# Ledger of designs, part 35: VHH binders against q9ulm0r997to1333

Target 1, 337 residues: q9ulm0r997to1333
Amino acid sequence: FSIPVHFTNGTYHVVGFDGSSTVDEFLQRLNQEIGMRKPSHSGFALFTDDPSGRDLEHCLQGSVKICDAISKWEQAMKELHPGKSEGGTRVVKLMYKNRLYFRSQVKGETDRERLLLASQTSREIVAGRFPINKELALEMAALMAQVEYGDLEKPALPGPGGTSPAKAQHLLQQVLDRFHPRRYRHGAPAEQLRHLADMLTTKWATLQGCSPPECIRIYLTVARKWPFFGAKLFAAQPAQLSSKENALVWIAVNEDGVSILDHNTMQVHITYPYSSVTTFGGCRDDFMLVIRSIPDKSSGKSHIEKLIFRMAAPKIAEATFIMASYMNHCTTTVNPP
Short names: E, the ipSAE of ESMFold2; O, the ipSAE of OpenDDE; V2, 0.75 times the mean of E and O plus 0.25 times the DockQ between their complexes.

## First folded at step 8 (VHH; framework vhh_4orz_3)

Design r7 (at its last look DockQ between E and O 0.06; V2 from the best seeds 0.00; counts 0 for: pae E 17.5 > 2, placed apart)
Fold by ESMFold2, look of step 8:
Structure r7 (fold): chain B 337 residues (1-337), chain A 119 residues (1-119)
Amino acid sequence: as target 1 above (337 residues)
Amino acid sequence: EVQLVESGGGLVQAGGSLRLFCAASGFTFSRYAMAWLRQAPGKRREWVALIYIGGSTDYADSVKDRFTISRDNAKNTVSLQMNSLKPEDTAIYFCAKGWYSTSQWFDSWGQGTQVTVSS
């Protein structure tokens, strides 16, 4: 058997397996073929899409057999549409992307790991889960354009008839759609979008001759200045004065702990190290954190605080799973040699 | 305009019981966590009991198993049943709105109601 594994830069790699292949064995083959370290170093994991077609992904555990995961996905899809035969039957989509990010593992990254981590970060920038000002956002988009298309004068898909000015403008808008934050273009008049494309051209032209590995190194150098690079961010609504005030926050989960960020500015309000987290979990759409505070300077006693946030239940499950994974990483685990 | 009005305070002998009430108005009561705080003379205001919008409760160690917080979303009230009272419980008790962190994220308090426990 064989199945494509998709990456965040839109590419894929077909991997062979048999009925006994576990996710761990499958990933060992994939990583050897594409030039990546094992998941304990890279923090990458294998995901399936949701059988219902929702924008939700499911992490596969290493001990699970690939064939069993595919069968479970197919059974779930059939249970959603009993007795229905779709002519264009949807098949499971496997994705390989970063799940856990460890700063100590930056040393030793392969070129492939850097490429895929940058592409994943680019998706976060586009989606608004990464703080970036307007000028820097164009520079970052230009770097990704150089990686994907090369020098501005060399389109990735050259035609025999040359390039018209209208076709060139269309390509620039496609680049902006792929690599530039949606929030900076949402509601913008068409003339402003054309001006944005012109500014992109200026930034991209400056990168003539820059190789993809060098562009990626620059990209990551800039992106890693943000302390929450590699964190997984979840929009959440704490129990606050009024829901009318749009009291949204980001819950950022990384190797250091759980942080609460201002939703608009993305400035950190507070960070709770995992050592202070007594309990966490969810019930329906309520995510709870139980925090043991550091001792008060006046009394020397610590206090327990309960924090409750409204989040969609699947996002709560994802957040708790990632938190548990970071907590367990600090504990020695028994792995086969 | 947010208003929180505490009542039910008074003088009680040690070992006795007292029930405090808070009437809330000027906001959508069911969307907020509610808390009771207290302040003894010459001391900093401290958190006593919390009830979340989902109905879960929490208590300071000093009052655990003796005090019970409850809420009535239909009447926009929160109450505090205080049993086995000690002289150390003497304080002004305040009803508070908000729960992001009971020590750091209160946006409104009432004027308070005095509870005095005599030995």
Scores: ipSAE 0.000, ipTM 0.142, lowest interface PAE 17.5, mean pLDDT 82
Fold by OpenDDE, look of step 8:
Structure r7 (fold): chain B 337 residues (1-337), chain A 119 residues (1-119)
Amino acid sequence: as target 1 above (337 residues)
Amino acid sequence: EVQLVESGGGLVQAGGSLRLFCAASGFTFSRYAMAWLRQAPGKRREWVALIYIGGSTDYADSVKDRFTISRDNAKNTVSLQMNSLKPEDTAIYFCAKGWYSTSQWFDSWGQGTQVTVSS
């Protein structure tokens, strides 16, 4: 058997497997074929899309057989679409994405790894899960444009072989759609979008001659300045009364712990190291964190805080699993065999 | 169990002043932000004033420069000095405990104290 694995940059690689192949074995093969590091270093994992068509991804566990995972997905599809013949149904999509990010493993990144990280980050930027101002957003979009399309072609003088102004404009719009934050474009009048395209042109033109690896280098250097680079952000609503009209926050999960970020500015409100987390996971329909505070020097008594967030059920599961993974990793690094 | 007991409410004429007090117990007071909330008849509960662990303060725009929040960690108390009161300030005022040390969210509040400002 063979199946395409889709990458964050829009490319894919076909990987062979048999009926006994586990996700770990499959990943090992994939990594070998495309020149990626081991998952323990790269933090990359395999995901499936959701059979319902929702914008959800499911991380595959390493011990699971690839065939079983596919079968499970197909069965779910059948259940969701009773009576539809197999021939008209959506096929499972395997995706290769970064799941865990470790700052200590930056050294040794392959060019492909960097490319995929940058692409994944770009998607986060577009989705509004990365703090970025308008100017930097254009710069980042231009870098990705240079990587994907190469040098911006100068509007050919109205000669017979010049790319029509319409084509050039179309390309710019495509670049904005692919690499520029949606939140900055949503509801914008046509004039503003044209202006945005012009600014993009200016930024992109400055990158003439820059190779894709160089662009990616620059891109990651800039992106990594954000302390939560590589973190997974989950939109959540605290169950308690908010002092703000908008009660939403980001829960950021990374190697350092769990952080609560402002939803709009993504500024850090508070960080809970994993050492302070006593319990975490789903509680009824909510996400719960139980935090033990550092004992007061004066009273010696530790205080326990219970934090409850409203989140979508799949996101609760994802957050819980990622937290567990980081906690396990931290434990193993402290007690190296 | 977290207990917050408000006091100091009453009837006051417009332009007058009141000082509200809150006695806190059942948690490490010094580790949490504290706040005053209020709820007017027919309106949603709203945030009025916040004091962080470090003593920094924040106020709703409607009460800015008129109200002052303070805390005494030794006594586990929070106070709200309300000056230049307006009829619009009429509400039940609640003392609230922060969700976490720097939180702008609150997980507990008292029974409240009625403040009525007459025109």
Scores: ipSAE 0.020, ipTM 0.409, lowest interface PAE 5.1, mean pLDDT 89
ESMFold2 (binder alone), look of step 8: mean pLDDT 85; pTM 0.865

Design r8 (at its last look DockQ between E and O 0.01; V2 from the best seeds 0.00; counts 0 for: pae E 19.3 > 2, grease 26.6 > 24.2, placed apart)
Fold by ESMFold2, look of step 8:
Formats: C-alpha cells, sequence, structure tokens
Structure r8 (fold): chain B 337 residues (1-337), chain A 119 residues (1-119)
C-alpha cells in the first residue's frame, strides 16, 4: 500500500506501508525519506482530517496501525453519508505538521524542519494567531514568495502565448492571499490591494539571489522573537471575567504551561506553569482549569482557583490533548531511579 | 488491538442498583474520552454517559442524577454506577472509546453486557 502525506506548504510525499505498519513505523520511514528527526525531537505528528468535513484534525496515536486508522475513517465517513448520494466519495487526507514545540530541540533542527515550521507559522500569521505589524507582515510575505517562486521576474512584454501585466498582478494578489494576514486586507478596496501588491514588489525585489534556506533562516529569526513562537492558540471567552462577545482572550499552550493573552494585543496577562495545574478538562463548551496557587507566606495556605472559559468542544479537545502531551513529556524526560 | 470488555450486567428489580465495569487495553487509555452507550431492543444505539480526559462528566437527560461514570487511569478501567433503575433502562450496555479527548465521536466499543430491569 502507499498513501500521500501532506505538508503545510502544499507539498506531499508518498509513503509505503503494509497491513502491520504502525504509525510509529510509518513515520520512521517518512522522516528518513524527507530528512526530519523523530517526533520526540521535532514535535511533528500525523493527523487525519475529520470524516464529517469539519475544520478539525485528529492526531494519530503512534501504536495504532495505519490500515486500521484509514478503515475507521472510511467507516465513519460511510455512517455520516449513508447511501450513494452525491458528495460521498471523499478519501482520507493525512497531514504531517508540528504539534509540540520544544525550545531545547532547536539546535538540532534539519533544513526540512525549518522549512515546514516556517510554512506552518506563515499559516498562523495569515489566520491572525500570530502578532505582526503591517510593515513586518509584508517583509515576511516577501520572504515566503522568494522561497516559493524565486527571484521576482521583471515585467515582460508579451511573447508567444500573450503574457500580460494583468497576469503579474494576479500572481502578486495570490501571494498576498497566501502569505499576508487576512485582517489587513479584509474589506479593502481594489486600489488599496494594488498598493499592497506594489509594496510587496519592492520588498520581494530586495531579496534577489537570496536562497530558500537563507530566507527561511531570516523568517524564523524574526518569528522567534515572539516569546510564544510554537504555542498553540485557542480563542476563548472567560466566563468569570466577562460575558461580552468582545471579551475574548487567547489561551496559549506551550511547553512551559498555559498562558492567557489579550485577544487584541496578544500581550500576556498571566502564565500558569504545568506544576500549578491540578486538573483540566471540558464539559460541553466550557473549558476548566484548576490551579493550585503559591502558598501565602503570611498564612502558609495554598489556594485553589477554578478558571472557566467558553470555547467550542472540539477546540477544548485539541487544547487538553496538547496540554496532556506536554505534561507527559516532562515526566518521560525525567530519569528517576 | 483495542479491547474493551464489559462486565457487571444482570437482572435487577426496578428501583435497584447495578455497577458496570469496563477493562480497556491496546491503546493509551489516558489520551481518550470514554463512554457508556446502550441499545434497547428495536432501538438505535444511544449515548448514556461520557467522561473526558480531564475527568469531567456528561450524561444523557434520561439518566442524569441516577447514573455516575468514573474512570481509573492507573488501572485502565471505566465504571458506571446505575441507581434507581427503571424498566426503560433495559438494554445491552457498551463501553466505548472516543476518537479524541472530548468528542462524542466513538471509534471502538466492546461486545456489551446485558442489563435487564424487571418491573
Amino acid sequence: as target 1 above (337 residues)
Amino acid sequence: EVQLVESGGGLVQAGGSLRLFCAASGFTFSRYAMAWLRQAPGKRREWVALIYIGGYTDYADSVKDRFTISRDNAKNTVSLQMNSLKPEDTAIYFCAKGWYSTSRWFDSWGQGTQVTVSS
């Protein structure tokens, strides 16, 4: 058997397997073929899409057999779309992307890991889950354009096939759509979009001759200045702080713990290290964290805080799974007698 | 191979109590939500109780305040305490493994254990 594994930059790699192959064995082969370290170092994981077509991904357990995972996905698809009606022939999509980010593992990153981390970060910038100002956003988009398309070509006069300046503008708009934050272009009139494309051209032209690995190094150097680089961000509404729709926060999950960020500025309000988290979980659309505070010096008592946030149940599942994985990683990296 | 083995079913008089147990193996138990489902004669399989990865629970309205689900991650077990049983609770009860931690999407279940509540 063989199946394509997709990456965040739109590329894929076909991997062979047999009926006994586990996800761990499958990934060992994939990583050897594409030049990546094992998941315990890279933090990458294999995901399936949701059989219902919802915008949700499911992380595959390493001990699961690939064939069993595919069969379960196919069975779930059949149960959700009974009969032979139109739209019932979709196949499973496998995605390999970063799930856990470990600062101690940066030194050993391969070129492929850097490329895919930059690509995934670019998706987060586009989606608004990464703080970036308007000037820097264009520079980052230009770096990704240089990686994907190479040097900006000078406008060419029409030759065989009728090449036109309109095609050049179409490409620049596609680059902006792919690599530039959507919030900065939302509702913008056509003349503003053309102005952005002109500024992109200026930034991209300065990168003439810059190699993809060099562009990626620059990209990551800039992106890593944000302390929450590699964190997974979840929009949530604090039940105990506000009931207004505009009172959203970001819940940022990383290797250090769970942090609450201002939704607009992305400035950190508070960080809860995993050592202070006694339990966590969800019920319907309520996510709960139970925090044991530092004992008061005057009384010597530890306090229990219960924090409740409203967020979609599938996002609660993602957050709790990532938190559990980070907590288990801290345990498995300790070498007690 | 995922294995879910239910036990503790039987015949109980209305108003009585019963405790079901599920032994789980073949997967990393602590990563998944667990549930009890049931199927009465002539009816579709329905969700009864769910316990999340963090230990929080949810229940179908028909069993709320009468049933309690719990889990033991150290022993890889799930249990269902069933109190104030009614004849309408008669069904085969299945222990189910979720696809991910808080989903009501289940990808595996056992052979089930019969619960019969006499009037």
Scores: ipSAE 0.000, ipTM 0.130, lowest interface PAE 19.3, mean pLDDT 83
Fold by OpenDDE, look of step 8:
Structure r8 (fold): chain B 337 residues (1-337), chain A 119 residues (1-119)
Amino acid sequence: as target 1 above (337 residues)
Amino acid sequence: EVQLVESGGGLVQAGGSLRLFCAASGFTFSRYAMAWLRQAPGKRREWVALIYIGGYTDYADSVKDRFTISRDNAKNTVSLQMNSLKPEDTAIYFCAKGWYSTSRWFDSWGQGTQVTVSS
């Protein structure tokens, strides 16, 4: 059997497997074929789309057979669409994405790894899960444009071989749609969008002759200035917040711990290292964190704080598993067998 | 440590020309945009010319078509050819390093070189 694995840059690679192939074995094969590092270094994992068509992704566990995962997905599709003999033309989509990010593993990244990280980050930027101002957003979009399309073609002097102004405009719009934050474009009048396209042109033109690897290098250098690069952000509503305070926050999960960020500015309110986390996971329909404060030197008494957040159930699960993965990683690195 | 050393400034008559030079060290020169800034007495520092890693150039409107910025990556140098100088161009000129290759943000600059244009 073979199945395409989709990458964050829109490309894919077909990987072979048999009835006994586990996700770990499958990943190993994939990594070998495309020249990626081991998951323990790269933090990349396999995901499936959601059978319901919702914007949810499901991380595949390493010990699970690929065939079983596919079958489970197909069964879910059938259950969701009772009566349609052929559960529609939709097939399971396997995705290869970064799940865990380790700063210590930056050294040794392959070009492909960098490309995929940049592409994934770009998607986060577009979705509004990355703090970025308008100017930097344009620069980042231009970098991705250079990677994807190459040098911006100079408006053809009115000669027979010049790209029609219409084509050029269309390309710019495509670039904005793909690589520019949606939040900055939503509801913008046509004039502002034109101006945005002009600005993009200017930024893109500055990258003339810049190779894709160099653009990616620049992209990641800039992106990594954000302390939560590689973190997974979950939208959450604190249960204890009075009606007057911003009802939404970001829960950021990374190798350092769990951080609460302002939803709008993404500024850090507080960070909880994993050492302070005593309990975490779903509690009824909410996400719960139990935090132990550092014992007061004077009293020796530690204060326990319970934090409750309203989150979507799938996100609770995802956050929980990611936290667990980081905690396990930290334990194994401190006590190498 | 990033070092930027400007040279070539001086006194020139209106309509004259000067060429400024900057020698850069302490960083991978070819990976950063370079710029010339200027600060006139009593005025804020402003960017004058910018050259990106790919050689694309940008100029302030006030100096457009008069000034030309260039770089030599092999020598780690950036130059500013200033033609048709005006008294308004009188300022201390600074060589500046961009934060990254596409940025108009500058994180380092030299001590500057004085350019005086007499009427």
Scores: ipSAE 0.176, ipTM 0.638, lowest interface PAE 2.2, mean pLDDT 90
ESMFold2 (binder alone), look of step 8: mean pLDDT 86; pTM 0.877

## First folded at step 9 (VHH; framework vhh_4orz_3)

Design s1 (at its last look DockQ between E and O 0.01; V2 from the best seeds 0.00; counts 0 for: pae O 9.3 > 2, placed apart)
Fold by OpenDDE, look of step 9:
Structure s1 (fold): chain B 337 residues (1-337), chain A 119 residues (1-119)
Amino acid sequence: as target 1 above (337 residues)
Amino acid sequence: EVQLVESGGGLVQAGGSLRLFCAASGFTFSRYAMAWLRQAPGKRREWVALIYIEGSTDYKDSVKDRFTISRDNAKNTVSLQMNSLKPEDTAIYFCAKGWYSTSRYFDSWGQGTQVTVSS
């Protein structure tokens, strides 16, 4: 058997497997074929799309057989679409994405790893899960444009081989759609979008001759200035609010712990190191964190705080598993066998 | 368990002053913003004053320049000085713990103390 694995840059690689192949074995094979480091270094994992068609991804566990995962997905599809023949044409999509990010492993990154990280980051930027101002957003978009399309072609003098202004404009719009934050473009009038395209042109033109690896290097250098680069962000609402105001926050999960960020500015409000986390996971329909506070200097007593967040059930699961993975990693690093 | 105990409420004439106190326990006080909320009869609970961990303050517009919130991290207390009280300030006042250090949202509050301003 073989199945395509889709990457964050839009490419894919077909990987073979048999009925006994586990996710770990499958990943090992994939990594060997595409020149990626082992998951313990790269933090990359295998995901499936959601059978419901929702914008959800499911991380596959390493010990699970690929065939079983596929079968489970297919069964779910059937259950969700009883009697509709159309449900039968959709096939499971496997995706290869970074799940865990380790700062200590940056020095060993391969070019492909950098490319995929940059692409994944770009998606986060577009989705609004990365703090970026308008100026930097354009720069980042231009870098990705250079990677994907190469040098910006100068408007050809009216000659038979010149790209029509219309085509050029179309390309710029495509680049904006692919690599520029949606929040900055949403509801914008056509004139503003044209202006944005012009600015993109200016930025992109400055990258003339820049190779894709160089662009990616620049891209990641800039992106990594954000302290939560590589973190997974979950939109959440504190459950115990005094006001009915729809307060949202980001829960950021990374190798250092769990942080609460402002939803709009993504500024950090508070960070809980894993050492302070006593319990975490789903509680009924909510995400719960139990935190042991720093002992009061005056009393020497530590307090336990219970934090409850409203989150989508799949996100609760994801957050829980990611946290567990980081905690396990930290334990292993401190006590190598 | 988070405990917030309010005191200092009472009956006062319009134009008068009251000082509310709150004793906090069960959490690291210095790590959280603290606030005073109030709930008038038939109305929703609303925030009135907020003090962040660094000591900066924020107030509801209707109480600006009349109310002053302060905190003592050594004693785990927060206070609300209320001056120039108006009948519309009549409410149960609650001491509240912020969700995080800069939060304008609150996850815990006390039983409250009644403030009544007579015309």
Scores: ipSAE 0.011, ipTM 0.298, lowest interface PAE 9.3, mean pLDDT 89
Fold by ESMFold2, look of step 9:
Structure s1 (fold): chain B 337 residues (1-337), chain A 119 residues (1-119)
Amino acid sequence: as target 1 above (337 residues)
Amino acid sequence: EVQLVESGGGLVQAGGSLRLFCAASGFTFSRYAMAWLRQAPGKRREWVALIYIEGSTDYKDSVKDRFTISRDNAKNTVSLQMNSLKPEDTAIYFCAKGWYSTSRYFDSWGQGTQVTVSS
């Protein structure tokens, strides 16, 4: 058997396996073949897509057999779409991407890891889960344009082998669609979109001759200045706020703990280290965090704070799984047997 | 482990043709993108042709429609048919292995084969 494993930049690698292959064995083979470090260093994991076609991915557990995971996906697809048996069928999509990010991983980071981390970060920037101002957003889009398309082709006279103004404009809009935050283009009049394309050409032109590995290293140097680089962000609504305000926050999960960020500015309100998180979990669309505060000196007792948020149940499951993974990693590194 | 051996280079007059060959071993050939790179005297190494595992190809603009890359997964070979050769095509040509199945980046190449196009 063999199956393609997809990456966030739209490329893939075909990996072989047999009926006894576990996810851990499959990942070991993948990592050896593509030059990635093992998950304890890179934080990368294997995911399947959701059978319903929702934008939701499911992390595969290491001890599960690959064939069993594929079969489970196929059965879920059949249950969601009974009677769909015509000629073509959708097949499972395996995705390989970063799940846990550790700041220490920069030591020994491979070019392969840098490529995939930058590609994944670019998707977060486009989706609005990364704070970036308009000037820097264009610089980052230009870096990815240089990686994907190479040096910017100069405008030239229309001709059989030349680039027409209409074709050049189409490419610039394609670059903006792929690599520039959607929120900065939403509702913009045509003149503003043309201005963005003009500014993109200026930024891209300065990158002439910059190699893809060099552009990717620059990209990550800039992106890593954000303290929550590599964090997983979940939109949530605090229960203590009136529903009339339609207020949202980001719950950011990373190596340091669980942080609450302003939804619009992404500025941190508070960070709860994992040592202060006594329990967490969900019931339907309610996500709960139980926080133990610093003990009061006068009484010696700590205060317990219960935080409740509304978020979609599948996202609660993702968040709890990632938090548990970080907490387990911290426990094994701090308190060895 | 990875071994790439180029052959088929030589001296040819402008307008002529050559076919380069690459024998590959030490890896599962059918799972990796393959390419031809070249390096002219005093120049940086550059890619000229790329072929993915599904058979689709990409070419540097200056060689497009003159060069044809192909692969044979049964024989673990890749070849480059070079037509309408120009003096500027003079270079050492290297067979290269991609990072993965659809990679545009390369991590291994052979010793190369010299192609010289006289004017």
Scores: ipSAE 0.503, ipTM 0.825, lowest interface PAE 1.9, mean pLDDT 87
ESMFold2 (binder alone), look of step 9: mean pLDDT 87; pTM 0.887

Design s2 (at its last look DockQ between E and O 0.27; V2 from the best seeds 0.00; counts 0 for: pae O 4.6 > 2)
Fold by ESMFold2, look of step 9:
Structure s2 (fold): chain B 337 residues (1-337), chain A 119 residues (1-119)
Amino acid sequence: as target 1 above (337 residues)
Amino acid sequence: EVQLVESGGGLVQAGGSLRLFCAASGFTFSRYAMAWLRQAPGKRREWVALIYIEGSTYYKDSVKDRFTISRDNAKNTVSLQMNSLKPEDTAIYFCAKGWYSTTRYFDSWGQGTQVTVSS
């Protein structure tokens, strides 16, 4: 058997397996074939898409057999769409992407890892889950354009190799769609979009001759200035606030702990280190964190604070699993055998 | 270990044709993108033609419509048909293995085969 494993930049690699192959064995083979480090270093994992077509991805645990995971996905698809199997072309999509980000592991990154980390970060920038100002957003889009398409071709050049103005404008809009934040272009009149494309041209032209590894290094250097680079962000509504529209926060999960960010500015309100998190988990659409504060000077007793957030149940499960993974990793690295 | 062996180079007059061959071993050939690179005297190595595992092909503009890349997954070979050759095509040509199935990045290449186009 073989199956494509997709990457966030829209490319894939086909990996072979047999009926006894576990996810761990499959990942070992994939990592060897594409030049990636072990998951304990890279933090990358294997995911499936959701059979319902929802924008959810499910992390595969290492001990599970690949064939069993595929069969379970196919059965769930059949139960959602009875009778369509004989003509349908939709099949399980395996995605390989970063799940856990470890600052101590940056030194050993491979070129393949850096490419995929930059690609994944670019998706977050486009989706608005990464704070970036308008000036930097164009510079970052130009870097990805250089990586994906190479040097910008000059328009209006006579001869058979030249690019027509209409074709050049189409490419620039494709670059903006792929690599530039949607919020900065939402509802913009056509003349503003053309102006944006002209500014992109200026930024992209300055990158002539810059190699993809250099562009990726620059990209990650800029992106890593945000303290929550590599964090996984979950939209949530604090249950204890008054009922109002857009009363959202971001719950950011990273190696340091769980942080609550302002939804609009993405500025941190508070960070709860894992050492202060007593219990966490979900019930229906409620995500709960139980925080133990330092002992009060007057009483000598710790205060217990319960934080409740409304989140979609699948996102609660994802956040819980990632938190548990980080807590387990910190324990392993602090107390070596 | 990855092995890529190029052949089919030689001296040819301008306007002529050559077909290059690459024999691949030491990896699962059908899983990787493959390419031809070239290095002219005094210049850096550059890519010329690329083929993905699903058969999509890509060419540098200067060789488009003159060169054709193809692959045979049963024989683990890559070919480059070069037509209407120009003196500017004079270079050492290298067969290259991609990072993965659909990629424009390469991590291995052979010793190369010389192509010389005379006037």
Scores: ipSAE 0.462, ipTM 0.801, lowest interface PAE 2.5, mean pLDDT 87
Fold by OpenDDE, look of step 9:
Structure s2 (fold): chain B 337 residues (1-337), chain A 119 residues (1-119)
Amino acid sequence: as target 1 above (337 residues)
Amino acid sequence: EVQLVESGGGLVQAGGSLRLFCAASGFTFSRYAMAWLRQAPGKRREWVALIYIEGSTYYKDSVKDRFTISRDNAKNTVSLQMNSLKPEDTAIYFCAKGWYSTTRYFDSWGQGTQVTVSS
């Protein structure tokens, strides 16, 4: 058997497997074939799309057989779409994405790894899960444009072989759609979008001759300035907020712990290191964190805080598993067998 | 070391056809997009045809419907079928290796093969 694995940059790789192949074995094979580091270094994992078509991804567990995962997905698909006999049967999509990010493993990244990280980051930027101002957004979009399309072609002087102005404009729009934050474009009048395209042209033109690896290097250098680069962000509503019933926050999960960020500005409100987390996971329909505070020097009494957040069920599961993974990693690192 | 060796160039009359070949070595051929570039006298080198790892092809507008790029991953070769050649197609043609599969950036190319189209 073989199945394509899709990457964040839009490419794919076909990987062979048999009926007994586990996700770990599959990933090992994939990594060998494409020249990626082992998951413990790269933090990359295998995901499936959701059979319902929702914008959800499901991380595959390492011990699970690939065939079983596919079968489960197919069964779910059938259950969700009873009677659609016709030939357009949606097939499971396997995706290879970064799940865990380790700052200590930056050294040794391959060009491909950098590319995939940058591509994934770009998707986060477009989705609004990365703090970025309008100017930087354009710069980042231009870098990705240079990577994907190369040098910006000068509008062809009216002569045989020049790109039509219309084609150039279309390309710019495509670049904005692919690499520019949606939130900055949403509802914008055509004039503003044209202006945005012009600004993109200016930024993109400055990258003339810049190679894709160099652009990616710059891209990641800029992106990594954000302390929560590589973190997974979850939209959440604090349950205890008495006065602001509609206040949202970001829960950021990374190798250092769990942080609460302002939803709009993404500024850090508070960070909880994993050492302070005593309990975490789903509680009824909510996400719960139990935090042990540092004992007051004066009283010696540690205060336990219970934090409850409203979150979607799949996100609660994801957050819980990611936290667990990081915590396990930290434990293993501190107590190497 | 990446090696790209072009062949198949020559003199042809306008309206004629040529087929260029490129033999690639020194890298995992199937992992990279391949391209044909050309450089006419006094002009900048330009891409004319691209083929990605999955087989998708792209062409410069001026050669669209006349040129066909293909690849054979088993043999590590890329070819360019050129039909309905025009004097404007006169150039040195280079086989080029892309940066992975989707980029239009080329990090290596061969010595090139001369294509001359007479009026």
Scores: ipSAE 0.027, ipTM 0.391, lowest interface PAE 4.6, mean pLDDT 89
ESMFold2 (binder alone), look of step 9: mean pLDDT 86; pTM 0.880

